# Ledger of designs, part 72: VH-VL binders against b7kms5

Target 1, 80 residues: b7kms5
Amino acid sequence: DTFETVRNTIRIESEVDESLRQLCHEERITKETWLEAAYLYLCEKPEELAQVIQLAQERLSQRKAIADYKRAKTMQERFL

## First folded at step 22 (VH-VL)

Design d_3
Fold by OpenDDE, fold request of step 23:
Structure d_3 (fold): chain C 80 residues (1-80), chain A 125 residues (1-125), chain B 107 residues (1-107)
Amino acid sequence: as target 1 above (80 residues)
Amino acid sequence: QVQLQESGPGLVKPSETLSLTCTVSGDSVSSYYWTWIRQPPGKGLEWIGEIYYSGSSYYNPSLKSRATISVDTSKNQFSLKLSSVTAADTAVYYCARDYTLDEPKEDFTIYFDYWGQGTLVTVSS
Amino acid sequence: AIQMTQSPSSLSASVGDRVTITCRASQGIRNDLGWYQQKPGKAPKLLIYAADDLQEGVPSRFAGRGSGTDFTLTISSLQPEDFATYYCQQFFNYPFTFGQGTKVEIK
């Protein structure tokens, strides 16, 4: 099979990234192929997919809160 | 999908107040920054200001004395008021979602990813 | 305010051409830069954020590069739908400011 790929820059929480990196190393796979495989797997598992989506939403909420805090603090300093 | 739509009068008399509302659908106005941008006919883009859903706001110094942005979480809307308008305020006005992306360490980045279609406001007698 | 200067203000190109637009900031803005595409009568469309990250749904022929004060937007192979005006915008400090725009026209 021949696939056209799209480049995506991803930002992963450091602890999760380290854990995932170790897994990929042990299993001789890449984060990219892991992401593809995980998504395809979950597409066939609606219950599990729903759980992952919920978890992802929670993590996004936390990430946004952190980002917005950083923004508020930093932009205030820069504006002064 | 997230959608934004500007609404308000397309004609405003000089010295009056321009009032626009941005209706957001597909996402909550809560937990985001929201922004207004304008573009005079045939000219470039000018940032007007932003508001966080909690109420904190920043404005372009060029418009600070006249611009007021507010958010109504109950209606999932945010609005722009620009007082004492003149012909120089004639422009297409855009509302947009102002997203903050978390970056490593203490960093972050900002971008406007969803825009309304824009609404022309003409200041004329 | 931080000044954003785009170059060129306009250019003519043909389908298939490689097009490069530059944006210079009057001071360091790190990677806090976005690129937009705007067609007549339409709102700007986000292409690139964080200087070099491709917005979802944007074709891979668009690429952003740079940090600090000098940035570039490249279209590797210009398509018919790419004829438009492009703007850079800095998000480093208030007020957020845009470049004056670069109009990409058909040769």
Scores: ipSAE 0.799, ipTM 0.935, lowest interface PAE 0.5, mean pLDDT 95
Fold by ESMFold2, fold request of step 23:
Structure d_3 (fold): chain C 80 residues (1-80), chain A 125 residues (1-125), chain B 107 residues (1-107)
Amino acid sequence: as target 1 above (80 residues)
Amino acid sequence: QVQLQESGPGLVKPSETLSLTCTVSGDSVSSYYWTWIRQPPGKGLEWIGEIYYSGSSYYNPSLKSRATISVDTSKNQFSLKLSSVTAADTAVYYCARDYTLDEPKEDFTIYFDYWGQGTLVTVSS
Amino acid sequence: AIQMTQSPSSLSASVGDRVTITCRASQGIRNDLGWYQQKPGKAPKLLIYAADDLQEGVPSRFAGRGSGTDFTLTISSLQPEDFATYYCQQFFNYPFTFGQGTKVEIK
């Protein structure tokens, strides 16, 4: 079958995005092909995959704390 | 795997206090905003209010300060009390996870992604 | 409070039809708008957040559009499981109000 794609929206931190954009440009790849390759590579490396998952959980917690802070600040300003 | 379940009396007498508890499993109540929503039978949805697990709360002014939401971190629960109820408070009550998604710059997005199954509370004598 | 007005209040459609539901806010709410699907006796289910972002596990036939005051939910090819009531909700300012709902029924 043809490589079927799904269009989704993701959000990444701006400095990570800039670094990833530059890497993809220099290597003549796209963010989506990089993501696919990174995931498929890690699937064969269970210990490394676990480390990536741990880091992802830490970043998720940080981003959530930042988002909650932004929400509290903004909603207070809008409410009053 | 995140699951929310409402519990409490299904019948409440007029003028009394409606009390509901939402039990959270598969995640920590200390991690999110939490919200209550209600729906009178055959009618639309009404946002009741929300609480941040640290205790900050906001309420729909349509409820005239009758609503109070609280968190019990030791039981991984949050609750709703609605005082001085009337027949107009008869509804299915839902609890929900109130998620804040980080966005670029100083922005964010809010959505309710996990809901309890709902519990009908009838106000009748 | 920000009033959210949905249109139509109900519609009848057949499997395979393209369905569009409109939600209008009484003031600008940027893209702070979600769409929910509710079947009888069930809790609402999140479909769309931030006006146009598809929630995980929601079929791609659902699409949200809009910003400011005018928003739409489109189902590009209606399926049997899509017969339900749909609600929009704004998250721009308290209280976080819902639209009145749009019931999509079998024709």
Scores: ipSAE 0.567, ipTM 0.864, lowest interface PAE 1.2, mean pLDDT 91
Fold by ESMFold2, fold request of step 23:
Structure d_3 (fold): chain C 80 residues (1-80), chain A 125 residues (1-125), chain B 107 residues (1-107)
Amino acid sequence: as target 1 above (80 residues)
Amino acid sequence: QVQLQESGPGLVKPSETLSLTCTVSGDSVSSYYWTWIRQPPGKGLEWIGEIYYSGSSYYNPSLKSRATISVDTSKNQFSLKLSSVTAADTAVYYCARDYTLDEPKEDFTIYFDYWGQGTLVTVSS
Amino acid sequence: AIQMTQSPSSLSASVGDRVTITCRASQGIRNDLGWYQQKPGKAPKLLIYAADDLQEGVPSRFAGRGSGTDFTLTISSLQPEDFATYYCQQFFNYPFTFGQGTKVEIK
């Protein structure tokens, strides 16, 4: 009977976040409504959804590699 | 979707080597850090050590270099060997995925997000 | 090794109560602190990482705070399913030590 929301933490690359914030300001929307709209739109577009998923997988791999590098460097310095 | 399952003997004799394997399904062992943790019955949790899939490893010094963790990429598994066991090594042993989350400004955070169900290993004559 | 001391060791509370568990590190660990819940016979479950970030699927009644040496886990309205033992763990430096645990009993 109600439109319920869930609170979540999202981490977005700084440059992407700045661009998205500017877009949302110009269009008078919020980041969360943009995310909801983007997902709902893509659900009807299998080819476009697949392209977005591919890009997301590439970005995930890049971010994981960066995180592992930071960890290895930092822990070597602290442990030694 | 990601699942971890410990396997190995439930009974080990004193002075022998405890050997456990963690089988990973729904994800690749070649992409993360992997960790072993143990818990003596009725007691708290103790971190044993970790390995990065490429072979870099770190261990709890409380185990006096008795622990070795290894990765078998072809079977999508990682393993623990603990040598020269005593009754004090009786515990439930857990394997876990050791995730590194990227953070701003050269920072990162660590957490253990997927755990196996645990397997009890008893050291007794 | 960095020692993690939890307080209290155990507590008993009623459904609906606000419960606070404290974790103290023997040296500064920034916000490299996680909280885990363990129910009897089960593996630990991640609740909070980076001191105050809720893991996916964790109820909002759980909240983490702190930085440096002093950290808290608060359950704002205790539910029957929150009967468990809670552990903090630091990820600042090897070995990645746990606190001794806090057992929460519901009466």
Scores: ipSAE 0.566, ipTM 0.861, lowest interface PAE 1.2, mean pLDDT 91
Fold by OpenDDE, look of step 22:
Structure d_3 (fold): chain C 80 residues (1-80), chain A 125 residues (1-125), chain B 107 residues (1-107)
Amino acid sequence: as target 1 above (80 residues)
Amino acid sequence: QVQLQESGPGLVKPSETLSLTCTVSGDSVSSYYWTWIRQPPGKGLEWIGEIYYSGSSYYNPSLKSRATISVDTSKNQFSLKLSSVTAADTAVYYCARDYTLDEPKEDFTIYFDYWGQGTLVTVSS
Amino acid sequence: AIQMTQSPSSLSASVGDRVTITCRASQGIRNDLGWYQQKPGKAPKLLIYAADDLQEGVPSRFAGRGSGTDFTLTISSLQPEDFATYYCQQFFNYPFTFGQGTKVEIK
């Protein structure tokens, strides 16, 4: 099979990444193919997709809050 | 689908105050840092300052005494005022969204991912 | 303020060429560096953030490398649409500062 890929940078929470890494290793797959497969699966599962989107939005909000806090704290310290 | 657009007078007299507004669409101003950047004709880029939607702001020391950035969450806008302008303040002024990305431990990264098209402000008598 | 120095200030290249632009910081800035592309009459466009992360939608022929004080932007195979001015910017400390720019011109 020949296909075109798009380059992406994926930052995953460490505990989730480790768990996912272990799973992929055990199943002889990659995180990339896992993500592709998961998305394709969810495309056929609208209710499950909606749940994943909601969860993703919540996690994004949390990550953003953490990032903004780190920025505020760090920049204050650097500026002083 | 996030879009930024600068607006304001393209001509300002010396010693007057330059006033610009950046209107944000496609996203809320209430979750980001917002920045102003300028570029004199044929020259490089200069960071003016930033503001968090809560009101916290930082300015370039070169402009701190003259620059004021504000945010209006009700209008989904943020603005720049630059007082006592001179010919040296002639430039294309850009507004941009600051994205802060979480990284491991105490780290984070910043980048300006969305920019306005820019608006030329000429200081002339 | 942290000084950002780009090299070269300008270069001439042909379509298909490998182009490398360097950005040096006057002090360590970790990976807090971005690269922008600007075409005449247009706003800068983000290409790279966090020194080596490719912005979404940017062609894979663009690559950023480096940490600390020395950074590079590489275009593996220059395309016609890549002729532009490129800027680096540090986000390590206030004030945020830009390199003076590198103009990539057609040979």
Scores: ipSAE 0.619, ipTM 0.897, lowest interface PAE 0.7, mean pLDDT 94
Fold by ESMFold2, fold request of step 23:
Structure d_3 (fold): chain C 80 residues (1-80), chain A 125 residues (1-125), chain B 107 residues (1-107)
Amino acid sequence: as target 1 above (80 residues)
Amino acid sequence: QVQLQESGPGLVKPSETLSLTCTVSGDSVSSYYWTWIRQPPGKGLEWIGEIYYSGSSYYNPSLKSRATISVDTSKNQFSLKLSSVTAADTAVYYCARDYTLDEPKEDFTIYFDYWGQGTLVTVSS
Amino acid sequence: AIQMTQSPSSLSASVGDRVTITCRASQGIRNDLGWYQQKPGKAPKLLIYAADDLQEGVPSRFAGRGSGTDFTLTISSLQPEDFATYYCQQFFNYPFTFGQGTKVEIK
C-alpha cells in the first residue's frame, strides 16, 4: 500500500540519540514518525532543507574522521 | 553517483610489471581507504591490499614485496603496480572504495561499497 | 591468515525457495563480516555489513546472522535476480579474506 514501510538500520551519535529519544517519548511519537515528519516538512522549505543538508555533510565528515582514526588505531594494535 | 573505473593494459608479459589505475568520479579520493582485489578466471576473490589516501598502506603477505599501491589526489586516482608477474597473476582486477563506518565506543566496521567494473589482465608471452 | 569456509560450494534452488549459506571463520572475528553478491561478468555487490546489517537498497528478503565464527546468509524467498555467487569476507584482521564462494543456480 501507499504506507508500506521499509526496515533499515541507522546509527546516531549518543548525545543526539538520547535527546531525540527523550523528545519522542515526551511527545508520544516514534523516531520513525519524527524522521518522516521532519523530511516532509523540510521538502516544503528549500532554503531550510539546504541548511540541514550542509550541516549533515559537516557531521558526516566529522564522523568519518573519527571512524578512520579508530580503524587505524585498532588495526595497528592487532598487528603490533 | 560515485563511480570507479579501472584502466591499464590487458596483456602483460611475464617478469614485467602490471600497472593499473583506478579513476574515481562523483567523490574525492581524500579521507577514504582504497582497495585492490583480484579474481582469477573461474575462481574466488583475493584481497591485494589497501591504502589510506594520505599514503599509509598494507598488503596481502601472499604478494610479498611485489605489490605497491599509490594515490594521486590531483588526478583523483589510485594505482596498483605488481612486479615480476607470472601466469598465476592472470585475473580480473577490481578497485573498490574501502569504507570505514563509525560504531559505538571504540568500534568500527569496514566494507567495500563501490567497485569498478573490473579489468582482465592476462599474463602471457 | 584467517580462513573463511563457505558451505555449500554450490546449490540448486527454485524461485520461492528459502536458501541458507553458511560461512565459518578459522578464529573469532566478532561481527566483522560482510556478504557480497556477484553475477557473471560483474563486480561483487555489498549486501550485508557487520554480519547482520542490510546495505541500503538491498531487498529485505536478504538477512545475515552470526557472531564469532559462525555466520549465515538467508534468502527468504528466492527471486530470479538472486541466482548468483555469494561471498563472505572478514575484516577483523589483515589480510582481509573472502570465503571461496557459493553458487546459487536455477534448479
Scores: ipSAE 0.575, ipTM 0.866, lowest interface PAE 1.0, mean pLDDT 91
Fold by OpenDDE, fold request of step 23:
Structure d_3 (fold): chain C 80 residues (1-80), chain A 125 residues (1-125), chain B 107 residues (1-107)
Amino acid sequence: as target 1 above (80 residues)
Amino acid sequence: QVQLQESGPGLVKPSETLSLTCTVSGDSVSSYYWTWIRQPPGKGLEWIGEIYYSGSSYYNPSLKSRATISVDTSKNQFSLKLSSVTAADTAVYYCARDYTLDEPKEDFTIYFDYWGQGTLVTVSS
Amino acid sequence: AIQMTQSPSSLSASVGDRVTITCRASQGIRNDLGWYQQKPGKAPKLLIYAADDLQEGVPSRFAGRGSGTDFTLTISSLQPEDFATYYCQQFFNYPFTFGQGTKVEIK
């Protein structure tokens, strides 16, 4: 293994972020290593992976709706 | 993955209407903003306008009187019409996905992440 | 309309060089800035969004910085495939506008 890393900017919903932060602190891990471990675990669990993907899709849909609403409102104000 | 493809005539006569269609695959047009950008040969990029799948649209003031963007959800396409074209409208026309990323609090960010290959439209008699 | 001014308009560099391109907005645009790479006959490719976020699949040698009116794109070590024209674009207000471009040429 090369142990090389790739920089990513992650935006997490505030309540989830806080909960995850607390967990990581208690378990002495990082959000990054949590994400890696969770993904690798799920790669070996196809049914669980499918469930997580579905959940992620739902969350994305909600984020898109919120983002688009913000955009519409803000851009209208800026354009005026 | 997401792919965009422009289609339409590569030659348009002056005073006629330029019509292009962008066919989207790998994603639904019903969830995003969609945009058109053009680039005259050897020149820079110009934003033409955008449309949300619900029909809300904004246009570059430089083209507002002539440009119309529309969405056809049944075909997973969106289109551009530019009326009364002149030689100045000769350009490579790109369609792109206009993505809105949610940011903290009331913020958001926008970027064009997927582009078509572009199609040259020449205005000539 | 918000004007985006890139500098320089062109530059010559060698493989391995550190290259910096600047983009200045005529008014504050917060972090609503993107950077694109365009090669001849190809569509622009998104490199950076939100001023400093690296687009998926883009090499880490590309970096965006800045906020407000002054922005920079840096290529830490220029590679052969990086010779191209680069554009900044603001997404703060309509109409969305691009910089005039910076052509990075081989020395």
Scores: ipSAE 0.801, ipTM 0.937, lowest interface PAE 0.5, mean pLDDT 95

